# VH-VL binders against q9nrl2r1430to1533: the designs that were tried, part 343

Target 1, 104 residues: q9nrl2r1430to1533
Amino acid sequence: GGVHELSAFEQLVVELVRHDDSWPFLKLVSKIQVPDYYDIIKKPIALNIIREKVNKCEYKLASEFIDDIELMFSNCFEYNPRNTSEAKAGTRLQAFFHIQAQKL
Key: E = the ipSAE of ESMFold2; O = the ipSAE of OpenDDE; V2 = 0.75 times the mean of E and O plus 0.25 times the DockQ between their complexes.

## First folded at step 22 (VH-VL)

Design k198 (framework fv_ficlatuzumab; at its last look DockQ between E and O 0.95; V2 from the best seeds 0.86)
Fold by ESMFold2, look of step 22:
Structure k198 (fold): chain C 104 residues (1-104), chain A 123 residues (1-123), chain B 107 residues (1-107)
Amino acid sequence: as target 1 above (104 residues)
Amino acid sequence: QVQLVQPGAEVKKPGTSVKLSCKASGYTFTSYWMHWVRQAPGQGLEWIGEINPRGGTTNYNQKFQGRATLTVDKSTSTAYMELSSLRSEDTAVYYCARGPEWFSKPGLYFDYWGQGTLLTVSS
Amino acid sequence: DIVMTQSPDSLAMSLGERVTLNCKASQSVKTYVSWYQQKPGQSPKLLIYGASNRATGVPDRFSGSGSATDFTLTISSVQAEDVADYHCQQYFSYPYTFGQGTKLEIK
């Protein structure tokens, strides 16, 4: 959408990155360190990629931005069992995101 | 040099609380996870919980949920572990241990350990 | 909780011998295992993380291997200073758990 909407996306991404629970989502998972990840997760995405897409104005609708953020969480819960540090972080960060997304 | 300094001993009565300290130096305190681990006399190691000093996020071993409270004071680079409703079974050496940088899986490694505080809980 | 079972409970070795310490997880922990050395009266010291990565400053005689449920720590040529308890630990899921330890002595 418009310039105001893109500024809101940037602000939300900055808040997500600042959150303590952002650590699993900052960059794409390393294939070297986690070799089977890309066998299971077919549409990988991370906060650095989403931020780049915001900076390059690649989101035309707020729903496209929200879909990428939700895909990021969905990938986390698909790959990681619920009692892992990644899944716990994802649960808390997703809850934070849902609160902040009401501002869009 | 990275150091984690803990007091040597604490003595407490059952039913009371204790707040153990861990003073960090030689690194950026808020950039690394901090963990707490205990070891009863002659026994193995038991993980209590972890804290991200950056914003204070904690994860606890369920066994200690509701009794253990992890906090930090960023201005003094000090981590704290408070344990309530003490029992004689809580008698152990309590270690603080530095985890990896905050952007890593928090349990990846504990690369620096304090010397431990011996907590004795007795009547 | 994931139970980490170490074997043997203790052993005595001659200087220069090769020793293998075992750690078995009650379910898969992928490669999320670390090994710690604890000398008598001291705090634990990190040896291995990620099942096979040697920590900085750890002598080359220490190596780790394994995945899923079965893990080993190998000391290729035991030295006098290796007298210690050795602990494996999983960090795959909460709570993180340690094995009961293996006590290594020199005979």
Scores: ipSAE 0.789, ipTM 0.926, lowest interface PAE 1.0, mean pLDDT 94
Fold by OpenDDE, look of step 22:
Order: C-alpha cells, then sequence, then structure tokens
Structure k198 (fold): chain C 104 residues (1-104), chain A 123 residues (1-123), chain B 107 residues (1-107)
C-alpha cells in the first residue's frame, strides 16, 4: 500500500507541475519580488517542496499529502485577490487536483 | 527573429462575426502566452484576453461578455481571435502580442507585437 | 476595473530636455506596471516592465519608477526618435488595463 501510494503521489505532483496553471506554485515566492508575502503567509509551501517530501517518503498517509497541497492553494487565495492571475490559476489547478486526488 | 504576422484589414457588417489570425514564427509558439489588444482610432489600448498555447488556458476581459473567443493552431503556430455580434464600436486595430513564458505571470509584459489588423464595422 | 490615468495628455519638449510622464492607478497595483512606446503608424513597443525594469534593447535614457499607485516614465535626454505615444499598463488584476496615453512631440 505504501509503495503504491508513494508512486501515486509522485505522479500527481508531476501532473500538477505540467499543468498550465502551475506557474504560481512551482517554487516558493521570492521575498525580493514580493516583500510582504512572508508577513502574511506563515506556512509557505510549493510544488518543489512537496515533490521533495514525496521523494523523501515523508508522507505516511494520503491525508498528509493532500493537506500540503491544500495549504498551497490556501496560501494563494489568502494572499491574492480573486481577480488576479495567481488566484485564477489556483482555482483551476485546485479543481484539477480535486479530480485527480479522488483516485488516491 | 520573433515575428507576429497579421492581415492588414477586415471589413464587416454589424451583427456578423470575424476571426482574426496571428501567425507566429522565430520562437517556440507553445512556450509563451499570447495576448490580444485593440486600439480604437485615436484612443488608448484595450486588453481583450490571453491564451496559453501550451494547454489552451484562457482569460478574458469581462467587457466582451463571451463575444471574444481565443484559440490556437499549434501545427501552424497561429493564434486566432473570433469576435461575434460585431458593432460599430468594435472598429479598431487589433493586435496580437506575445507575453512572457508560460511559467511566468502572463501579463508581465508584451514584448513582441503584430502590425495589427484594422477591423472596420459599418453598415 | 483598475483605472490607469496618465498625465499629461500631451507635451512638446526641446531636444535634450528631461521628460517625465506620469501614470496613476485607481488602486494599488504594487509594482505590476509596464510602459510601452508607440510611434506614429506603428505597433507598441515594450520599454519597461515591473515598474522599473528596462526591456532588452531599450536605451538607458529611459527609466521607470514607482509603486502602489504612482508611476513615472523618465527620458533623461529626449531625442527626435522619441516622438511617440506612451502607454502605461497594469497587470495586477483582471482585466489588464492601460492608461489613455501621453503624446510626446518635439518643438
Amino acid sequence: as target 1 above (104 residues)
Amino acid sequence: QVQLVQPGAEVKKPGTSVKLSCKASGYTFTSYWMHWVRQAPGQGLEWIGEINPRGGTTNYNQKFQGRATLTVDKSTSTAYMELSSLRSEDTAVYYCARGPEWFSKPGLYFDYWGQGTLLTVSS
Amino acid sequence: DIVMTQSPDSLAMSLGERVTLNCKASQSVKTYVSWYQQKPGQSPKLLIYGASNRATGVPDRFSGSGSATDFTLTISSVQAEDVADYHCQQYFSYPYTFGQGTKLEIK
């Protein structure tokens, strides 16, 4: 079960990264480019971080993996207003994720 | 060198539709956002929408209320903008403009522009 | 929608003078502003992005500054080839919007 789950997590991360709407989530937000980001977002996370955790087998349960992905989207919606390109991308990517996550 | 080639002009009657083309060359077509911007005579620029040719993701200016449809043909590296229910106020030069790479914020800049297509809508 | 207001609408300057073009946003757009130059009968050309980053190939006499609501495009020493309309644009939120433009002429 664990090996199969790990493979599923890896595959899902790959699919998320390849998605058109992944650009806000590929890596952590730059403090230089967005000086106030880390004043607002206290638990920053990105797909590269999640991928690393998957590779290191840090997720023992699917719920832990899902929680990190949901945190990533939550951070996006907390920082970015609804009509920003980041928020719009996040909305679409999250919808895609929810569909794929049902297969876990 | 990057080039965006557009037809010179189109003439249409009110209530009809037009499909404008933008042929891209000199770069990887699917790697960059494509935008459409128009300019009425003597007026400023107005953003219509954007498309990611990689997967087909689009965002539109809500002003057009679904009248504008952006598509791409990857095989010919051509972007299209279809505008329906044409009205006289749609008379303008329509530009296609290359945006940043797909992994960047799409509105960051428009670094290459077509020469524009003059659309005239009149009875 | 975010409204971008440019000032002045037009200006005529002598060769070599310092030119300052202003753009004001109706609400904060952080530093998500670009500037374009449009010469008569031509398509726009990118000058500045991210409020202060000069695009490739743009002469160093052009510079951009500002944040939040107030932005400026500066030409340190205006040249004859700088005759054009100049447009500011925000990309903070949809829809992306442009200013009404500033027309620059040489006396």
Scores: ipSAE 0.877, ipTM 0.944, lowest interface PAE 0.5, mean pLDDT 96
ESMFold2 (binder alone), look of step 22: mean pLDDT 94; pTM 0.953

Design k199 (framework fv_ficlatuzumab; at its last look DockQ between E and O 0.97; V2 from the best seeds 0.87)
Fold by OpenDDE, look of step 22:
Structure k199 (fold): chain C 104 residues (1-104), chain A 123 residues (1-123), chain B 107 residues (1-107)
Amino acid sequence: as target 1 above (104 residues)
Amino acid sequence: QVQLVQPGAEVKKPGTSVKLSCKASGYTFTHYWMHWVRQAPGQGLEWIGEINPRGGTTNYNQKFQGRATLTVDKSTSTAYMELSSLRSEDTAVYYCARGPEWFQKPGLYFDYWGQGTLLTVSS
Amino acid sequence: DIVMTQSPDSLAMSLGERVTLNCKASQSVKTYVSWYQQKPGQSPKLLIYGASNRATGVPDRFSGSGSATDFTLTISSVQAEDVADYHCQQYFSYPYTFGQGTKLEIK
C-alpha cells in the first residue's frame, strides 16, 4: 500500500509538527545558536526535512520513515541532558510518535 | 498592548489550597508559553512551572511537583496556578510571566509580567 | 539544581559610572542566561536574553556577555532610573533558577 503509506506518513508528520513538544524538531539546529552541535551530531535531521522526503516519495518502506524519526529523537537525547527542556519535549513527542506509528 | 492582570492579594490558612489567576490580553494567548514565578519577601525569584496553552503541556520545578497545578482557560485567555497544602513558607508574591512563542525554547525569556499576587499564609 | 550566584550583593555607584554585575553558574549553562531589572515595588523587566541579546526597548547602555559559567551585565553609564534589583537566570535545564539578586543604588 505505497500510496496509503505515503498519506499516513504525511498525516503523522503533520501531527508531530502540531504537537506542543515539536519545537526542538521543527527545523535543523542553528550552528550560530549551538556552535558545537554538528561536531557531536553527525546525521542531523528535523521534521521539515522528513516532510520534504515524504513529499518527494523518498520513503519506500515504513521502516525507512520510522528510522528517520527515531534518528531525530536519538540526536536530541545524545546532545541534550535529560533535565533539559529539549530532552523532556523529545521524550513526550517520541512517546506520542510510538503510539501513532503502531497505526501505520 | 500586552497585559497580564493578577489579583492583588490572597490570605490563606496553612493546609488549605489557593488558585491564582492571570488574565492575558493584547496577544494570542495560545501562541506563547506561560510561566509562574514567586518571590518571598526580601528574597530572590523562584521558578514554579510553565504551561503551553496550545495543548496544555506543563513542566514543573520538582520542588512543587504534586503540589502546584498549572491550567489555562482558552475561552477567557486566563492562566491558573493552584497550590495545595499551603505552608507559611509559601508566603510570597506570585507572578505570571509570558514566555516565548510555542516554537521556541520555553524558558528563553519572560518578556511580560503580571503585577503579582501577594499570597499570605498564616494561622 | 544549577545554582546562580550573583556578585556583589549590593553596590552604590555615582551617576555616569560604569557598572558591572556578575553571575556565576555552578555548572555550564552555555549561553542560556537572561537578566531582569526589578525596581522597588514593581515586577521584573526583561533586559537581556541568550546572555548577550538586548530585549526590545532596553537602552543601549545595558549589555550582557558571557558563556558557560561566567556572565556579566554591564551598564556603561548608570542613570538615576537604573536604581533596582538585578536578577540573572539560567534556562539551560530544569528547574530554571535565578541568582539571589544584586541591589544597585546611586550615591
Scores: ipSAE 0.876, ipTM 0.945, lowest interface PAE 0.5, mean pLDDT 96
Fold by ESMFold2, look of step 22:
Formats: sequence, C-alpha cells, structure tokens
Structure k199 (fold): chain C 104 residues (1-104), chain A 123 residues (1-123), chain B 107 residues (1-107)
Amino acid sequence: as target 1 above (104 residues)
Amino acid sequence: QVQLVQPGAEVKKPGTSVKLSCKASGYTFTHYWMHWVRQAPGQGLEWIGEINPRGGTTNYNQKFQGRATLTVDKSTSTAYMELSSLRSEDTAVYYCARGPEWFQKPGLYFDYWGQGTLLTVSS
Amino acid sequence: DIVMTQSPDSLAMSLGERVTLNCKASQSVKTYVSWYQQKPGQSPKLLIYGASNRATGVPDRFSGSGSATDFTLTISSVQAEDVADYHCQQYFSYPYTFGQGTKLEIK
C-alpha cells in the first residue's frame, strides 16, 4: 500500500531486469519462435508486463505482485526441462527474487 | 570487424592448471555471450561452458564443473578459461566463440570463433 | 547428455551435385539445432541456426530443415570450396552437444 510499497515494487522489478538471468523473462514468448508455448502455458506473464502493472498501480497488495512474479517462474519451470538454459536462469533469478522480496 | 584473438599454444604437465585468454575486439564485449569449446586431435567439438560478460554469470558442461572456471575482464574485453588438474586427455585445441546478444538463448549460435589455443598436456 | 549422430561419416561428391547431410538427436531438441562448417586447419564457421535460418553471408545453396530428432543440411549444388567437415549441434539443453561430423570431399 501507498507510495513506499509502489516504489519497492518498482525497485525490485528494476533489479530483476538488470540481473543477467532476466533474459528469458523480459517479454512474452514469441508464438512464431516457440509455436507450442501457448498450448502449454495458459497464464503467460513477463517482466515488461509486471513492470507496466506496477506503473499503472494495478497491484493493491504485495501478495498480488509476488504472485505474478512466482507465476512467471512457475511458467518457466512448467514449459522448460530442468537442464535448459531457461530453467537454469529461472532458478537463479527466483533465488535472487526471494532474497530481494524479504525487503518488502 | 569482430575478432577473437587467442595465443597459439600452451604446454603443461599433468596436475597443473592453465589459464587461456581470448581478446575480443570490434563489438561491445558486454552485450554478447561468450562460449568455450574444445577439439581433441582428430576428434569432434566439445562444449565447455558459457559466460555472460554483463555480470559474469556462467553455465558449465557438468563434465568440467569444478575444474573449469570462466571469467572476464571487462576493462580489456578479455575472456578467460582456467582449467585445473590437467590430464593428458585435456590435450586439445581450445576455442573461444561469441554467442548471441545477452537477451537471447545463449546457445542460439556461435557466430565468431577465435583461432584456438593448442593445449598440450604431457609428462 | 543428448547424443547427436551424423550420417554419413564421409562422402565424396562431384561438383554441382546435391548433397544431403543428416543429423539425428537422441531425443527431441525441437528446432534448436545449428550447423557449422570447418575447413581443414580452420575454426568452425556458422552456417545454419534454428534448424533452417542461414547465417549472414552464407550462400543460398546451403539450407537446413528438420525438427524434433531428424535434421538435414542440404547443399543444392556443391562447389570446390565446400570441402570441409560439417557439424550439427543441439542447444536445447545442457550440455550443448555436437555430432561427430561428416567429411565432405570432391571426387
């Protein structure tokens, strides 16, 4: 709630985007490049969409923001086998997120 | 003009370490993945690992995990690969190769390769 | 590890002939395959990525196709300069792996 919480969400998203392992999560997966993605993932989400929702004050609770970030990682692990570059990036970025989220 | 410059040869004894260099020029070093690949004499290519020069994140072929260490020096646009506990089976040409831009899947392609360093490990 | 198996191990072709090189993955790698050309005494050179995309500067006589486990590199009219080893590589999952290579010669 309030301006402090929105600034914290913004700062956390910025930290996630700057992390080396953000590359699979910057924007939605291309249907052209990955034809079967949207057959498997029904609630797609990416950092650019989450950042826009923060900018538009669409998160009313910290739990709603956290749920979108966790959904992003859950989608990654559902679509990608554990030994793929995307899954390894997701594992590291999620660990980083959990550390940063303690500051909320 | 993109160039990756590697020293031509290194000779080492078993049980020692080597640190191989790869000097990049002609592009923004921190914007592209860097890979290391080796080729034993008369053999195929074997991927060792990759590094993101932006923040130094690495991924390794588990065969080399614990023995190979990839680093970069951003100020000199130089990538390094250190291999420890050398064995005669490590005798090979070691290539550095540029991957795609950091926001792409790192293995998408290796579009520029160094000439390679021949590492010879013998007693 | 995903094994990439190339066939044939070697072949000799006449100038102007169509060449087809095969690469089979031990499990699905979707379209995450690249092809490299390695001329004698040289470093590998990228030809194809994403199974079918030609890299910059690669002549249009080179084409790639395939998905899942079966991939091909085709040279529509082989030239003398095409004498090389050809390697396929998967980048679907770690570790990235290369096929053992196919040696192309002109007879």
Scores: ipSAE 0.805, ipTM 0.928, lowest interface PAE 0.9, mean pLDDT 94
ESMFold2 (binder alone), look of step 22: mean pLDDT 94; pTM 0.956

Design k200 (framework fv_ficlatuzumab; at its last look DockQ between E and O 0.95; V2 from the best seeds 0.87)
Fold by ESMFold2, look of step 22:
Structure k200 (fold): chain C 104 residues (1-104), chain A 123 residues (1-123), chain B 107 residues (1-107)
Amino acid sequence: as target 1 above (104 residues)
Amino acid sequence: QVQLVQPGAEVKKPGTSVKLSCKASGYTFTSYWMHWVRQAPGQGLEWIGEINPRGGTTNYNQKFQGRATLTVDKSTSTAYMELSSLRSEDTAVYYCARGPEWFQKPGLYFDYWGQGTLLTVSS
Amino acid sequence: DIVMTQSPDSLAMSLGERVTLNCKASQSIKTYVSWYQQKPGQSPKLLIYGASNRATGVPDRFSGSGSATDFTLTISSVQAEDVADYHCQQYFSYPYTFGQGTKLEIK
């Protein structure tokens, strides 16, 4: 949306990146390091890409921004078993996101 | 010249608590995961838990959940592991070990280890 | 918990021989395996991570291989200073677990 929403999206992404549990989500998963990832995950997304979309004003609705963030977590839980470090981080960061998203 | 310094020994009675220290030097303390691993005499290695000194996030081996507490003091670059309700079975050498940088999978490797603290729990 | 089973429990080798140590996981752990050397009276030392990546300062006679459930640590020409316990460890999922170790001695 407008200027207020874009500032809020930027602030939220900054808070997500600063969180300890952002480490699995900072950038796209490396195909070299994780060869089968892109066979399973067809809509990859990461915080650096979301941040760039905010910077380029590519989100017209708050729901579009929220959908990308939720897709990021959904991908994590689809690829990673629940007892992995990635899934544990995803669970905590998603909970943090839901608290912060109430400010939108 | 990465170094993790631990006290050599602690002696405790059953039912008490201990807080073991691990002082880090030679690197940016808050940039790397920290792990705790123990080894009972003549036995294998057992992972206790990990902490991200950056914001204090912890993950524990469920065997120790509720008894082990990992903390850090950023101002002294020191990691701590507190173990409560001690039993004779807790007698072991307790190591701190540095993990990878915070943006990597925390268990990827433990590249520097302290010398270990021998905790003896006996009546 | 993922059980890591090492074999053999111990072995004695002549200097210069090729040594192969085995580690089997109770489920697939992809390549999320590290190997540690522990000399008598010392703390563990990282040798290999990611199944096959040699850590800094580790002699090139040490190599690792494997994926899924079966992993090996190879010492191409064993030296006297290689007398140690060797541990494999998985970091695929919590809790991280170690194998029981393989004790290497020189004849």
Scores: ipSAE 0.808, ipTM 0.930, lowest interface PAE 0.9, mean pLDDT 94
Fold by OpenDDE, look of step 22:
Structure k200 (fold): chain C 104 residues (1-104), chain A 123 residues (1-123), chain B 107 residues (1-107)
Amino acid sequence: as target 1 above (104 residues)
Amino acid sequence: QVQLVQPGAEVKKPGTSVKLSCKASGYTFTSYWMHWVRQAPGQGLEWIGEINPRGGTTNYNQKFQGRATLTVDKSTSTAYMELSSLRSEDTAVYYCARGPEWFQKPGLYFDYWGQGTLLTVSS
Amino acid sequence: DIVMTQSPDSLAMSLGERVTLNCKASQSIKTYVSWYQQKPGQSPKLLIYGASNRATGVPDRFSGSGSATDFTLTISSVQAEDVADYHCQQYFSYPYTFGQGTKLEIK
């Protein structure tokens, strides 16, 4: 049910945050540090935002939760070349997520 | 006080392997990236790889084609770099260097360095 | 790999003079550059990160600037203790790469 799914979402976000490769995704990209980021990425999102949405019970379906996580990775790969540390971290974290998401 | 302690020197024959150590102290070992950088005599610096001691995540310079292996021992706060199939051109001073905290871009800076280990590879 | 080219390879300056060291990247690397000082027989020391941020404990006479492909390390008034090799490094993409270094001497 919804309550069980919500708990699963909370746990998954915790696991993502604790992962070694979470550093690019913990919070929204700083416009000061990356001035052109928001010119390219139109739907910015981060784990802290997703966590907040989970806490507020904004996800009614697992698919909605998964969509936000996938958007987070999509943004990373859109902005960062493949050989950057951000992209490499994103690749590993996404793989981890896909494994965990199968349990939802 | 942050310190990274490395052995002074190692002498190896071509084709063998070496495992260099870097003992960290004065900070939380698992909270910072650790990097390895070498410097051939009279040459510039060359980045070998990085490791997150927190979970063991690594990234390597592909130039070494899997010859380099980074590991850590959390119980002793020691980082290791093993280099196999040694050749004469591997002769260099090998540095361990502390990177930023785990939640930052790993290559942002190397703020503390060991004194380096001189590796001599000769027949 | 991204190539970092430093210039000049070496220079000799008089005490108190302004020193300018250059580093050029083979492609745009935004501001993902750090600078290191390496005195004879010592390990490198961090001076600048993020192109323009001075590391803790670094004297005010050291400053960094630049973006994209051209970067500069400046010593406003060179001191005797500044004799060293200086290295620039990019961390935009793997592998991280260093310049060949610039040797600074005092006349």
Scores: ipSAE 0.885, ipTM 0.947, lowest interface PAE 0.5, mean pLDDT 96
ESMFold2 (binder alone), look of step 22: mean pLDDT 94; pTM 0.957

Design k201 (framework fv_ficlatuzumab; at its last look DockQ between E and O 0.95; V2 from the best seeds 0.88)
Fold by OpenDDE, look of step 22:
Order: sequence, then structure tokens, then C-alpha cells
Structure k201 (fold): chain C 104 residues (1-104), chain A 123 residues (1-123), chain B 107 residues (1-107)
Amino acid sequence: as target 1 above (104 residues)
Amino acid sequence: QVQLVQPGAEVKKPGTSVKLSCKASGYTFTSYWMHWVRQAPGQGLEWIGEISPRGGTTNYNQKFQGRATLTVDKSTSTAYMELSSLRSEDTAVYYCARGPEWFQKPGLYFDYWGQGTLLTVSS
Amino acid sequence: DIVMTQSPDSLAMSLGERVTLNCKASQSVKTYVSWYQQKPGQSPKLLIYGASNRATGVPDRFSGSGSATDFTLTISSVQAEDVADYHCQQYFSYPYTFGQGTKLEIK
């Protein structure tokens, strides 16, 4: 049910945040530090935003939750070349997420 | 006070392996990235790899083709770098260096360095 | 790999003079550049990170600037204790790479 799914989403976000490769995704990219980021990425998102949405019960379906997580990774790969630490972290974290998401 | 302590020197023959240690103190060992950098005599610095002591995540300079292995012992706050198939060109001072905290970009800076271990590879 | 090229390879300056050290990246590294000072027989010391941020405890006479491919470390008034090798480093992409270093001496 909805309560069970909400708890599962919360737990998964916690696990993502604790992961070694979470650092690029913990909060929204700073426009001051990365001036051109929002010229390229039109739907910015981060784990803190997703966590807030979970807490507010904004996800009615698991697919909606998964879509936001996938968007987060998509943004990373769109902005960062493959050999950057951000992209490498994203690749590993996404793989971890895919494994955990199968349990939803 | 943050300190990274390394042995002074190691002497090895070509084809063998060496495992260098770096004992950290004065900070929370698992909260910061650890890097390894070497410097051949009279040469510049060369980055070898990085490790997160939190979960063991590593990134390597592909130049070493898997010859380098980074590990940590959290119970002793010690980082290790093992280098196999040693060759004369591996003769250098090997530094461990503390990177930023786990929630930052790993290569942002190296703010504390060990004194380095001189590795001499000769037949 | 991104190549960092420093210039000059060496220089000798008089006390109190302004020193300018250059670092050029083979491709854009944005502002992901750090500078290190290495005195004779010692390990490197962090001076600048993020191209222009001075590390804690670093004297005000040291400053960093630049973006994309061209970076500069400046010592506004060089002191005797500044005799050292200086290294620039990029952390934009793997592998992180350093310049070949610049040797600073005092006349």
C-alpha cells in the first residue's frame, strides 16, 4: 500500500545519501560555482529535493519516484563528461539504485 | 593536529610488489578522501588514485593498468597502496595526501600530506 | 589525459618583487585547479584551490586566478621563505594531472 511504498522510498533515499558516490547529488548545483549549469539543465533535481517530496507524500506511484531519480542521473550525465568524478560517481550510484529499486 | 605518517624508505627488486602504509591521526579518518601521489627524482607530481575510507570506493589513474591497489584499515586509521610488477621507473617518493570531506568533489584539494616514502626499485 | 604546462620552468627573483607563475591546460578545466608549494626536501603544501581560493594559513601575498585553460599564481612580494617548487594541478577529469613544476629562487 501507500504507506509501505512511502517507507520504502524513504529508506532508499537514505541509502542513496549514505553512499560514497552521493556527493554530486546531495543538493542542487550552485549557480555561483557552476554558472552555466542551469543554461544546460532545465529540470534540476537532487536527493534533498526528492527526500522532501517523499516526506510530503508527493509520489503516488513508484514510477514517479523512479522517474525523479533517473532524471537526477540523466542531468549528471548530460552536463558532465564521462571521465569526470561526477560522471563516475553517477554511474556507480545509478547501478546501486537500479539494484535497490527492484525491491520496490 | 592532522598527521599522515609514512615509512621513510623501501627497497625492492623488479617484478616484486610493495605495500606502502599511511597512518592517519588527528581527524575522523572515514570522513575524508585519501589520495596517493608519487614524485620521481627531479620530476613533477603524478596522481595514482583515491579512496573513500567510508565505503571503500576507489578511482585510479589508468596508467597503472591495475598494478595499484588502494585499501584502508578503518580500525587503525591506516591507508595502504600496493604496487605490483615493480619496475625501475617506479622509483619515486610516494605520498599519501588527505582530500576533502566525503560530500565534496574528491580532487578538490590535498590539504595534508605525509612526508612520503622513498621507493627504490633496482636489481 | 589533460596536460598541464607550467611556465617558466625556473626563475630567480629579488626579495620584494612580484612573481607570476603560469599554468596552461591542454583543454578547459573550468576553475578546477589547485596550486601547491614544495620546499626543498619537504612534501607539497596546498596554496590555492578552485583556481582562486586561498587555503587556510596561506599568506595574503599568494593569490590565484584564471579559468578554462590559463591560470596564474601570483606572489605580490616574494620573501626568502618562498623559495620552492610550485605545482599546478587540475581535477576536472581523471586522471588528475599536475604541471611539471616551476622552481622559484631568490637572487
Scores: ipSAE 0.892, ipTM 0.948, lowest interface PAE 0.5, mean pLDDT 96
Fold by ESMFold2, look of step 22:
Structure k201 (fold): chain C 104 residues (1-104), chain A 123 residues (1-123), chain B 107 residues (1-107)
Amino acid sequence: as target 1 above (104 residues)
Amino acid sequence: QVQLVQPGAEVKKPGTSVKLSCKASGYTFTSYWMHWVRQAPGQGLEWIGEISPRGGTTNYNQKFQGRATLTVDKSTSTAYMELSSLRSEDTAVYYCARGPEWFQKPGLYFDYWGQGTLLTVSS
Amino acid sequence: DIVMTQSPDSLAMSLGERVTLNCKASQSVKTYVSWYQQKPGQSPKLLIYGASNRATGVPDRFSGSGSATDFTLTISSVQAEDVADYHCQQYFSYPYTFGQGTKLEIK
């Protein structure tokens, strides 16, 4: 909703990007490098896109922002088996997100 | 010129620990994953774990979880692997190997390797 | 753990021959396979990553192919300096695992 929430969303995205485990989530998965990804994941999302949506004030509710972040993680877990580097990174970054979201 | 420098050899008794070093030069240490791999005499290669010097994130081969500890010292561009509760089966050459940049899949490739430290564990 | 099985265990070739080394994964690893060359007394050297991408400085006689479970490393015209052990490695899932190696010798 207000200006404080939008600043909080931006701060949270910055913290996520800084984290070591952000590497699978910085940009959309390349269809060239991972040809079957978009056959499986129908609502792709990444941190650079979420950051653009914050900048354009496209989130009207905090729940919409949280939904996009959680969609990002759920896509990771849907596509990647649990013992992959992507899934391990997603698990740790999601835990970090929950901690940071409580502060904001 | 990328270099990873490791000490040559160490001899240890079972039940003790060792801390192996890997000094990196010729690249931005904090921008690349670092891996540790061992090779027992006459045997294949075995991945131990990886660390991001950028933020210290680690992933371990479950076989070594609880015994292996990976750390870095950013100020000296040095990676460390500590292995505790040593057994004779830990006798091997231990390599450090540089992975890709931090924003890539960590195991994508190991493009530069140290010369290895021969660890001998015997009573 | 995903088992990488290499074949043959060893082979001896004449100079200039085409060599094909095989690596089979116990589960699909997509294209997440790398190949390493290890000469006697030396540390491994990266040859191929992503199943088919040659690393910088690797001669073009080395090529890789495959996906899912079946992978090959091909040396189009083997040279004396190619005497080494060759290891495939999957990086699809933890733990990363290597094949047992193939020893290449010259007759």
Scores: ipSAE 0.828, ipTM 0.931, lowest interface PAE 0.7, mean pLDDT 94
ESMFold2 (binder alone), look of step 22: mean pLDDT 94; pTM 0.956

